Miniprotein binders against q6w4x9r395to579. Designs and how they scored, part 225

Target 1, 185 residues: q6w4x9r395to579
Amino acid sequence: GHCSLEGGSFVTTFDARPYRFHGTCTYILLQSPQLPEDGALMAVYDKSGVSHSETSLVAVVYLSRQDKIVISQDEVVTNNGEAKWLPYKTRNITVFRQTSTHLQMATSFGLELVVQLRPIFQAYVTVGPQFRGQTRGLCGNFNGDTTDDFTTSMGIAEGTASLFVDSWRAGNCPAALERETDPCS
Short names: E, the ipSAE of ESMFold2; O, the ipSAE of OpenDDE; V2, 0.75 times the mean of E and O plus 0.25 times the DockQ between their complexes.

## First folded at step 19 (miniprotein)

Design ei18 (at its last look DockQ between E and O 0.81; V2 from the best seeds 0.63)
Fold by ESMFold2, look of step 19:
Structure ei18 (fold): chain B 185 residues (1-185), chain A 82 residues (1-82)
Amino acid sequence: as target 1 above (185 residues)
Amino acid sequence: STTRLRIEFRDISEEQAKKVEEIIRFEAEYSGVDVEFEYHDGRLTVEAEGSPYAIEWFLYIVRLRLWWEMDGVEIYVIKVES
C-alpha cells in the first residue's frame, strides 16, 4: 500500500483517497500493531509561502520506544536528538541517501519511507500487505474502502478532512479550521 | 462500560509536571476522559476515567506525546480496572 504527502498539504491515503488540509501541528500519519515497540510515523506541518492559510510538510518522524528518527526540511537527520551521518543504521532501520534529492528509510518490518528533499519537501510511505486493515492515521485504514478512510482517533467516520485530520493531532495545536485574521484589513 | 486508569510520574520537577499536565489535559478533553491530578514531593499521580476505547487511545497518545515532546519523564501504569 502507498500513501503520499505532497505539495501544499495534499495527502493520498493507502486506499487512494485524496484530500487536502491546512493545519500547523504534528499529526499521526500511520500507526499500526505491525510497527514494533509501539511505533508510529508522524508528519509535521507548518505555515508555507506568503498565504497564511497555506501549510506544508516540514518533517517526518518515526517514533517508538527505541527510536526517535526525524527527517526534516533542513535536510538534517536526527535520532534521539543527535544529528546522524548517512547512511545511518539500527537493528531494524536504515536511513540513506537514495539520490541527491531523496532520502530513504528502509525497515525490516514492512515500512518504507522515501523523502524528497528538493525542490519541494514531500514524503511517500509504502507498507507491505501485512498492514492491510491494520493502520490508523492520516494515511487511512488500508481496508480497501474509501468511505471510512476519514475515521478519527475515536473511531468516528467523518465527512470532512479537517475534522479527521484534527483528531490525529500529536500536539497542543489549534484546530485546522482556525485561520489567522489579517489585522491590516 | 467505564475503565479507570491510575498512572504516576516519579522524581519530576514542577516544570516537568506542568508540561505533563498540559499534554494530559489536552488529550483527556479530546478523548472525553475525566482526569484528576495530585502532585506531591516530585510525584504526579493522575486518575483517569472514561470508556474502554477512550482510555486505550488516551494512554497510547499520552505515552507517544511524552516520548516525542519530553526526555527523562517515565510513565508508570499503576492500575487499569473496569
Scores: ipSAE 0.614, ipTM 0.830, lowest interface PAE 1.4, mean pLDDT 86
Fold by OpenDDE base, look of step 19:
Structure ei18 (fold): chain B 185 residues (1-185), chain A 82 residues (1-82)
Amino acid sequence: as target 1 above (185 residues)
Amino acid sequence: STTRLRIEFRDISEEQAKKVEEIIRFEAEYSGVDVEFEYHDGRLTVEAEGSPYAIEWFLYIVRLRLWWEMDGVEIYVIKVES
């Protein structure tokens, strides 16, 4: 399964359903029992301009009981808040520079993350087949059915992306918006 | 069927307890979980009650948010099925 966060406000789920939103919160991208130690992958969105529609991805976070890894445009920060030199390795996670513009987080449990740093901060999530039907979050449920990808954290199917996205927030944040915007914003 | 959850925070300041309470109240309301709080001398106790599903999600998201937002706060959890 492949999930992508592109253009600052565009998401494509594991089931290949595209949608867009504008929000300034931290959202759960991927939660699954297949992630060890209650792990979750999250995305941090922030305001990139004056307009409410000017939002962009600014960081990707992997959080578990054992690890806290924050990948931003300028640094990789771990549990103690210190920036780490790459490659950074834990028991089952390795973060390293893939190319001059891309970082990769590789894991031993079937999760792969590629982050494009420039010119636009974008993220690409790949999960193994063992994750089929067992994922939740903005990346969807990876069951081959696009019609139920907008299932909320409480197990309710939503018809709009904004309500769906809001259900996966990891903070007290303003409601997400669905607005037509220039992909370059 | 309902589940009762007890969360205990130790060695927590009053200021920290207020922040924790704000986070928990928000998530409890969202999850449809009833919560009660008691703070005394560095200990915050939270009693939560709801459906098994609601409690499961509530506990997960609270753990996640506290780990993300509140450093140095230790959590003890007791889950009772009823």
Scores: ipSAE 0.529, ipTM 0.802, lowest interface PAE 1.0, mean pLDDT 91
ESMFold2 (binder alone), look of step 19: mean pLDDT 89; pTM 0.882

Design ei19 (at its last read DockQ between E and O 0.84; V2 from the best seeds 0.83)
Fold by ESMFold2, fold request of step 20:
Structure ei19 (fold): chain B 185 residues (1-185), chain A 82 residues (1-82)
Amino acid sequence: as target 1 above (185 residues)
Amino acid sequence: STTRLRIEFRDISEEQAKKVEEIIRFEAEKSGVDVEFEYHDGRLTVEAEGSPYAIDWFLYIVRLRLWWEMDGVEIYVIKVES
């Protein structure tokens, strides 16, 4: 299954459902029991211009009881806050430079992350078949049905991206819908 | 059906407790979980109540956010009752 995070805050789910959102927060991108040590993949978005609708991906984070790997748009890779030289390897995870513009995180548990550093910071997530029907987050539930990919953290299928995305916030951030209706507060 | 969750944090400062409470209040509101806090002598106790599904997600996301946003704070699950 393939999930992408591309410029302008565009997302395509594991079931190939495209959507766009406008928010500045950390979001749960992928959570699954297939990820060891209660792991999750998270995406960090920040304001990229003067308009509230101008947001972009600034980091991708793999977080578990054992790992806190951050791949940021400034091309620095950290684990637990310490910068790491590439290739960087743990028992289950290897992060390496795929090309001058792309980094790759390969794992033994069926998760692969490719990060495009330039010209635009983007991310591409690939998961093996063992993840089918066992994912949650912005990348959807990977059940082969696009109509319920907007399932919230409370298990509610929504028809719009905004409520779905807001449910996956992993930070004390205003909801994207609130920001759009009252940008100045 | 409801689940009641009791968790605590040990040997944390008032400043740390305030940050933990901010995280927990936000996640509780988002998940429809009712919470009550008590801080005394470096121990923060949280009583949470909600549906089994909401409590399960609440506990997961709170733990994940603590790993992400704080260092040196450990969550202890004291009891889970339904």
Scores: ipSAE 0.816, ipTM 0.912, lowest interface PAE 0.7, mean pLDDT 88
Fold by OpenDDE base, last read:
Structure ei19 (fold): chain B 185 residues (1-185), chain A 82 residues (1-82)
Amino acid sequence: as target 1 above (185 residues)
Amino acid sequence: STTRLRIEFRDISEEQAKKVEEIIRFEAEKSGVDVEFEYHDGRLTVEAEGSPYAIDWFLYIVRLRLWWEMDGVEIYVIKVES
């Protein structure tokens, strides 16, 4: 499954459903029992302009009982809030520079993350087949059915992205704006 | 069915307790979980009640957010009853 966060406010789920939202919060991108140590992948969005519709991805965060990894445009920060030199390696996670503009987080448990640092901060999430039907968050449920991708944290399938996105907020923040659109269009 | 969860935070200041309470109330509302708080002499006790599914997610997301927003604050699960 491939999930993408592009253009500042566009998301394409593992099931290839595209949507757009404008929020300034931390959101659960991916939560799954296939992630060890209660792991989760999160996305941090912030205002990029003066209007409410000017929002952008500013960081990607992986959290577990053992790891805290924050990838932003300027640095990689770990558990104690210190910036680390790359490559950074834990027991089952490695963060390294893939290209001049891309960082990669490789894992031993079937999760891969590629982050484009410039000119636009974007993220690409790949999960192995063992994750099928076992994912939750903004990247969807990876079951091959796009119609139920907007399943909330309480397991309720929504028809629009608004309640879906808001249910995956991982911070005390206001509701997001949403618009159904194909980021490739 | 209904699940009851009791969690504690120990050796925390009143200011920390207020921050924890804000996080918990937000997630409780999202999950349809009822919560009650008691702070006494550096200990915050939280009683939560909801469906088994809601309580499971509630506990998970609270742990995650505390780890993210309040590193160093430890959560203790005292009991889970269904």
Scores: ipSAE 0.859, ipTM 0.942, lowest interface PAE 0.5, mean pLDDT 94
ESMFold2, look of step 19: ipSAE 0.747; ipTM 0.885
ESMFold2 (binder alone), look of step 19: mean pLDDT 89; pTM 0.890
OpenDDE base, look of step 19: ipSAE 0.669; ipTM 0.860
ESMFold2, fold request of step 20: ipSAE 0.796, 0.814; ipTM 0.901, 0.910
ESMFold2 (binder alone), fold request of step 20: mean pLDDT 89, 89, 89; pTM 0.891, 0.890, 0.892
OpenDDE base, fold request of step 20: ipSAE 0.851, 0.839, 0.850; ipTM 0.939, 0.931, 0.939
ESMFold2, last read: ipSAE 0.778, 0.779, 0.798; ipTM 0.895, 0.895, 0.903
ESMFold2 (binder alone), last read: mean pLDDT 89, 89, 89; pTM 0.888, 0.889, 0.890
OpenDDE base, last read: ipSAE 0.854, 0.856; ipTM 0.941, 0.942

Design ei2 (at its last look DockQ between E and O 0.90; V2 from the best seeds 0.72)
Fold by ESMFold2, look of step 19:
Structure ei2 (fold): chain B 185 residues (1-185), chain A 82 residues (1-82)
Amino acid sequence: as target 1 above (185 residues)
Amino acid sequence: STTRLRIEFRDISEEQAKKVEEIIRFEAEKSGVDVEFEYHDGRLTVEAEGTPYAIEWFLYIVRLRLWWEMDGVEIYVIKVES
């Protein structure tokens, strides 16, 4: 399964449901019992430097009871805040420079993450088939049905991206609609 | 049906307790979970009540946020009653 986080805060879920949102927060991208030690993949969004209230991806975080790996432009930061030279390895995780513009996090538990650092910070999440029907977060539930991919953290299927995205906030952040008082383009 | 959860944080300062409470209040409101706090002598006790689904997510997301936002704060699950 493939989930992508691209350019203008565009997301395509594991079930190929596309959506866009404009929020400044940390969000749960992917949580699953297939991730060891209660792990989750999170995405950090912040405002872009353009003339509008647009937001873009600035970091991707893998977090569990034992691991804290932050991938942002130019660095990988781990559990104690220490920046690491690549490749960086733990028992289950390897982070390495795939190309001059791309980093990859490979794991033994079926999660792969590719981060494009330039020209635009983007991320591509790949999970193995063992994750089918066992995911939740911004990447959806991976059950083959796009109509319920907007399932909130309360287990409620929503028809709009804004309520769905706000339910997956992992921080004391204002709701996305509060930053965008005019939802028309 | 309703699940009651009691969790505890030990040997934390008043400043740490306030930050933990801020996280928990936000996640409780988001999850539809009712919470009550008691801080005494370095110990913060939280009573939480909600549906079984809401309590499971609430506990998960609180733990995750604490790992992300605060170092050295541990949760002890004291009691879970359905």
Scores: ipSAE 0.696, ipTM 0.866, lowest interface PAE 1.0, mean pLDDT 86
Fold by OpenDDE base, look of step 19:
Structure ei2 (fold): chain B 185 residues (1-185), chain A 82 residues (1-82)
Amino acid sequence: as target 1 above (185 residues)
Amino acid sequence: STTRLRIEFRDISEEQAKKVEEIIRFEAEKSGVDVEFEYHDGRLTVEAEGTPYAIEWFLYIVRLRLWWEMDGVEIYVIKVES
């Protein structure tokens, strides 16, 4: 399964459903029992301009009982504080520079993350087949059905992205704005 | 069917307790979980009640957010009844 966060406000789920939203909060991208130690992958969005529609991804966070990894444009922060040298390796996670503009987080449990730092901060999430039907969050449920990708944290399938996205907020943030735009246009 | 959850925060300041309460109330509302709070002399006690699914998610997200937003705050699950 491949999930992408591109263009500042575009998301494509594991089931390849594209949608767009504008929010300035931290959201759960991926939560699954397949992630060890109650792990979750999160995305941090912030304002990139004066307009409410000017939002962008500013960081990706992996958080578990054992690990806290924050990848932003300028730094990688871990449990031990600010870490500017790579590669960083824990028991089952490795963060390293893939290219001059890309960082990669590799894991032993079937999660891969590629982060494009420049010119636009973007993220690409890949999960193994063991995650099928067992994922939750903005990346969807990875069950091959795009019609139920907008399932909220309470297991309710929504027809629009707004309530879906808001349900996955990991903070007391304002509601996200939905725009009916084709990400491919 | 309903599940009742009792959690405690120990050695927590009043200021910290207020922040924890804000987080928990927010997540409780989102999850459809009823919560009650009691703070006394550095201890915050939270009683939560909801469906098994709601309580499970509520506990998870609260743990996650506390870990993310509040360093040094330890959560203790005291009792779970179904």
Scores: ipSAE 0.612, ipTM 0.837, lowest interface PAE 0.8, mean pLDDT 92
ESMFold2 (binder alone), look of step 19: mean pLDDT 89; pTM 0.884

Design ei20 (at its last look DockQ between E and O 0.92; V2 from the best seeds 0.70)
Fold by ESMFold2, look of step 19:
Structure ei20 (fold): chain B 185 residues (1-185), chain A 82 residues (1-82)
Amino acid sequence: as target 1 above (185 residues)
Amino acid sequence: STTRLRIEFRDISEEQAKKVEEIIRFEAEKSGVDVEFEYHDGRLTVEAEGSPYAIEWFLYIVRLRLWWEMDGVEIYVIKTES
């Protein structure tokens, strides 16, 4: 299954459902019992443009009881707050430069993350078939059915991306529902 | 159907307890979980009540946010009752 986080705050779920949102927060991108040590993949979004409504991905975080791996748009990789030289390897995770513009996090548990650093910070998440029907978060539930991909953290299917996205906030941040006016437009 | 969860944080300062409470109140509101707090002598006790699904997610997301946002704070699950 493939999930993408692309420029303009566009997301495509594991079930190929596209949506866009405008928010500034850390969000649960993927949670699954298939991830060891209560692991989760998170996405950090921030304001990115001259318009108040423009937000973009600025970091991707893999968090578990053992690791806090941050890959940020400044091209620095940290684990538990300490900067790491690449390639960086733990027992079950390897982070390395795939190309001059792309980093890859490969794992032994079926999760793969490719981060495009330039020209635009983007992320591509791939999970093996063992994850089917067992994912939650912004990447959806990976059950082959797009009608319930906007399932909130409470297990409720929503009709709008904003309500769905807001339920996956991992921080005390404002809801993404408020529209902003662009004073320069 | 209602599940009750009692959790504790031990040997934490009032400042740490305030931050933990802020996280827990936010997640409780999102999850439809009712919470009550008691802080005494370095121990923060939280009584939480909600549906079984809400309590399970609540506990998971609180642990995750504590790992992400705070250092040196450990959560102890004292009991879960259905």
Scores: ipSAE 0.625, ipTM 0.839, lowest interface PAE 1.4, mean pLDDT 87
Fold by OpenDDE base, look of step 19:
Structure ei20 (fold): chain B 185 residues (1-185), chain A 82 residues (1-82)
Amino acid sequence: as target 1 above (185 residues)
Amino acid sequence: STTRLRIEFRDISEEQAKKVEEIIRFEAEKSGVDVEFEYHDGRLTVEAEGSPYAIEWFLYIVRLRLWWEMDGVEIYVIKTES
């Protein structure tokens, strides 16, 4: 399964459903029992301009009981809040520079993350087949059905992205502005 | 069916307790979980009640957010009844 966060506000789920939203919060991208130690992948969005529609991805966070990894445009921060030199390696996670503009987080448990740093901060999430039907968050449920990708944290399928996205907020932030547009339109 | 959960925070300041309460109330509302709080002399006690699914998610997201937002705050699950 491949999930992408592109263009500042565009998301394509594991089931290849595209959608758009504008929010300034931390959101759960991926939560799954297949992630060890209650792990979750999160995305941090912030304002990139004056208007409410000017939002962009500014960081990707992997958080578990054992690991805390923050990948931003300028640094990789770990559990102790300090920037680390790359490559950074833990028990089952390795963060390294893939290219001059791309970082990669590789894991032993079937999660791969590629982060494009420049010119636009973008993220690409790949999960193994063992994650099928067992994922939750903005990246969807990876069950091959795009119609139920907007399933909330409470297991309710929504027809629009706004309530879906808001359900996956990982902070007490305001609700995202509903701007569901087809990125291909 | 409903599940009742009691969690405690020990050696927590009043200021920290307020922040924890804000987090928990927010997540409880989102999850459809009823919560009650009691703070006394460095201990915050939270009683939560909801469906098994709601309580499970509630506990998970609270743990996650506390780990993310509240350094040094530990959560203790004291009682769980179904």
Scores: ipSAE 0.627, ipTM 0.844, lowest interface PAE 0.8, mean pLDDT 92
ESMFold2 (binder alone), look of step 19: mean pLDDT 78; pTM 0.769

Design ei21 (at its last look DockQ between E and O 0.89; V2 from the best seeds 0.72)
Fold by OpenDDE base, look of step 19:
Structure ei21 (fold): chain B 185 residues (1-185), chain A 82 residues (1-82)
Amino acid sequence: as target 1 above (185 residues)
Amino acid sequence: STTRLRIEFRDISEEQAKKVEEIIRFEAEKSGVDVEFEYHDGRLTVEAEGSPYAIEWFLYIVRLRLWWEMDGVEIYVKKEES
């Protein structure tokens, strides 16, 4: 399964459903029992301009009971809040520079993350087949059915992205704005 | 069927307790979980009640957010099924 966060406000789920939103919060991208130690992948969005529609991804966070990894445009921060030199390695996670503009987080449990730092901060999430039907968050449920990708944290399938996205907020933030926009336009 | 949780925070300041309460109230509302708070002399007690599904998610997200947002805060949880 491949999930992408592109263009600052575009998301494509594991089931290849595209949608767009504008929010300035931290959101759960991926939560699954397949992630060890109650792990979750999160995305941090912030305001990038004056308009409410000017929002962008500013960081990706992997958080578990054992690990706290924050990948931002300028640094990689770990549990104690210190920036780390790359490559950074824990028991089952490695963060390293893939290219001059891309970082990669590789894991032993079937999660891969590629982060494009410039010119636009973007993220690409890949999960193994063992995650099928066992994921939730903004990246969807990875069950091959796009019609139920907008399932909220409470297991309710929504028809629009707004309530879906808001349900996955991991902070006390205002509601996100939804726009029906083709990611390719 | 409903599940009841008792969450305790020990050696927590009033300021910290307020922050915890804000986080928990927000998540409780989202999850459809009823919560009640009591703070006394460095101890915050939270009573939570909801469906088993709601309580499981509520507890998970609260733990996650507290770990993310509140350094050094430990929680003690008692769970009762009814």
Scores: ipSAE 0.707, ipTM 0.875, lowest interface PAE 0.7, mean pLDDT 92
Fold by ESMFold2, look of step 19:
Structure ei21 (fold): chain B 185 residues (1-185), chain A 82 residues (1-82)
Amino acid sequence: as target 1 above (185 residues)
Amino acid sequence: STTRLRIEFRDISEEQAKKVEEIIRFEAEKSGVDVEFEYHDGRLTVEAEGSPYAIEWFLYIVRLRLWWEMDGVEIYVKKEES
C-alpha cells in the first residue's frame, strides 16, 4: 500500500484516493495496531506562501513509546531532541540517505518512509500487506474501498476532505472549516 | 454500555497540569468523552467516561499528544470497564 504527501498539500491515500487540504497543524498520518509500542506516523504542515491558504509539509514524525523520530524540512533528523548523523539505527528502525535529495526510514515492522528534501519537501509512505484494513489517519483505511477513505477518528465516513482532515488533528489548532469563510448555507 | 477511565499525573506543577488539562479537554470534546478534573498538591486526577470505542481512542490520542508535546509528564491509567 502507498500513500503520498506532495506539494500543495496534496494527499493520495493507500486506496489511491486523492485530495487536497489547507491546514497548519500536526495530523495523524497513519496509526495501526501493526506499529509496535502504540506507534503512529504524524505529518506537520505549516504556511508555505504569501497566502494563509497555502500550506505545505514541513516534517514527518514517527512516535511511539520507544521512538520520537523527526525528519524536518531543514534536513535535520532528530530523535528525542538530539540531532543525528546518518545512517541512524535503532533495533527496528534505520534512517539513511537514499540519494542526495532523499532520506529513507526503513523498519522491521512493514513501514517504509521516503522523504524528498529538495526541491520540495514531500513524503511517500509504503506499508506491507499486513496493514490492509488496519490503518487509520490521513492515508485512509487501506480496505480497497475509496468511498470510505474519508473515515474520521470516530469511524464516521465524511463527504469532504476538510472534515476528515480536521478529525485527525493532533494539536490544539483551529479546524480548517473555521479558518475559511465557508458558511453552512 | 459505558467505560470509565481514571488517569493520574503525579509530581506535576500547576503549569504542567494546565497544559495537560488543555490537551485532555480538546480530545475529550472531539471524542464525545465526559471528563472531570481534580488537582491537589502536585497530583492531577482525571475521571473519563464514554463509550468503549471513544475511550480507547481518547486514551491513545491523549498519550500520543503528551509524548509529543510535553516533557517529564508520567501518566498512570486505571481502566474501569463496566
Scores: ipSAE 0.617, ipTM 0.822, lowest interface PAE 1.3, mean pLDDT 85
ESMFold2 (binder alone), look of step 19: mean pLDDT 82; pTM 0.815

Design ei3 (at its last look DockQ between E and O 0.64; V2 from the best seeds 0.69)
Fold by ESMFold2, look of step 19:
Structure ei3 (fold): chain B 185 residues (1-185), chain A 82 residues (1-82)
Amino acid sequence: as target 1 above (185 residues)
Amino acid sequence: STTRLRIEFRDISEEQAKKVEEIIRFEAEKSGVDVEFEYHDGRLTVEARGSPYAIEWFLYIVKLRLWWEMDGVEIYVIKVES
């Protein structure tokens, strides 16, 4: 399954449902019991500088009881606040430069993250089939049904992106502004 | 049904407790979970009440945010009752 964060503010879920949002916050991108040590993938958004209300992706974070790996727009890879030389390897995770413009985080538990650093900071999440029907967050629930991909953290299916996105905030931050949502059936 | 969750934080300062309370209040409001706090003698005790689903998510997201935002704070789950 594939989930993408493109164009600064666009998301396409594991079930291929596209949407757009703006908000200054950290969000749960993917949470699943398939991730060890209560792990989650998070996405950090901040103001883009293009307009007053527009935001874009600035970092992707893998967080668990054991790991706090940050890949940021300024190309600094940290683990628990310490900058790391690439390739960087833990027991289950390897971060390396895939190309001159792309970094990859490969894992032993079926999660792969590819980050495009230039010209625009973008992220591509790939999960193995064991994740089917077992994901939560901005990437949706991976159940083959786009009509419930906007399921909130409380398990409520919403028709618009705004309430869905706001429920996945991982920080004391204002609610996201819904703009140009186009839920595909 | 309703789940009651009691958690504690031990050997934390008043400053740390205030920060933990701020995180927990936000997540409780977001999850529809009712919370009560007691801080005494370096111990912060939290009683939380909500649906089983809300409590499960509440506990998870509180742990995750503490890992992300704080150092030196450990959460102890004392009791889970349905």
Scores: ipSAE 0.753, ipTM 0.882, lowest interface PAE 0.8, mean pLDDT 87
Fold by OpenDDE base, look of step 19:
Structure ei3 (fold): chain B 185 residues (1-185), chain A 82 residues (1-82)
Amino acid sequence: as target 1 above (185 residues)
Amino acid sequence: STTRLRIEFRDISEEQAKKVEEIIRFEAEKSGVDVEFEYHDGRLTVEARGSPYAIEWFLYIVKLRLWWEMDGVEIYVIKVES
């Protein structure tokens, strides 16, 4: 399964459903029992301009009971809040520079993350087949059915991205004021 | 089907309890979980009710957030099926 966060506000789910939203919060991209130690992958969005439609991805966070890894445009920060030199390696996670513009987080449990740093901060999530039907978050449920990708944290399938996205807020932040479900709009 | 979840925090200050409550209320609202709080003399008790699915997610996210956001706070869980 491949999930992408591109263009500042565009998401393509594991089931290849594209959508767009504008928010300035941290959102759960991927939660699954297949992630060890209650792990979850999150995305941090912030304002990139004056208007509400000017939002962009600014960081990706992997969070578990054992690890906290924050990948931003300029640094990789871990549990102690300090920037780390790459490659950074834990028990089952390695963060390293893939190219001059790309970082990669490799894991032993079937999760791969590629982050494009420049010119636009973008993220690409890959999960193994063992994750099929067992994922939650903005990346969808990876069950081959695009019609139920907008399943909220309450287990309710929504027809639009607005309530879906807001349900996956990971912090005490307000709901986004403006969203677009059509990426071509 | 409805699941009742009882969460307890022991040896928790009033200030800590307020912060925990804020986190839990937020997650409860998002999860469609009904919650009630009681704080007395260093113990915070939380009663949560919702569907099995909602309670499962609620408990997960609460545990994760509290683990990282509330240092030194331990959570005790009692789950009752109804």
Scores: ipSAE 0.651, ipTM 0.856, lowest interface PAE 0.9, mean pLDDT 92
ESMFold2 (binder alone), look of step 19: mean pLDDT 88; pTM 0.883

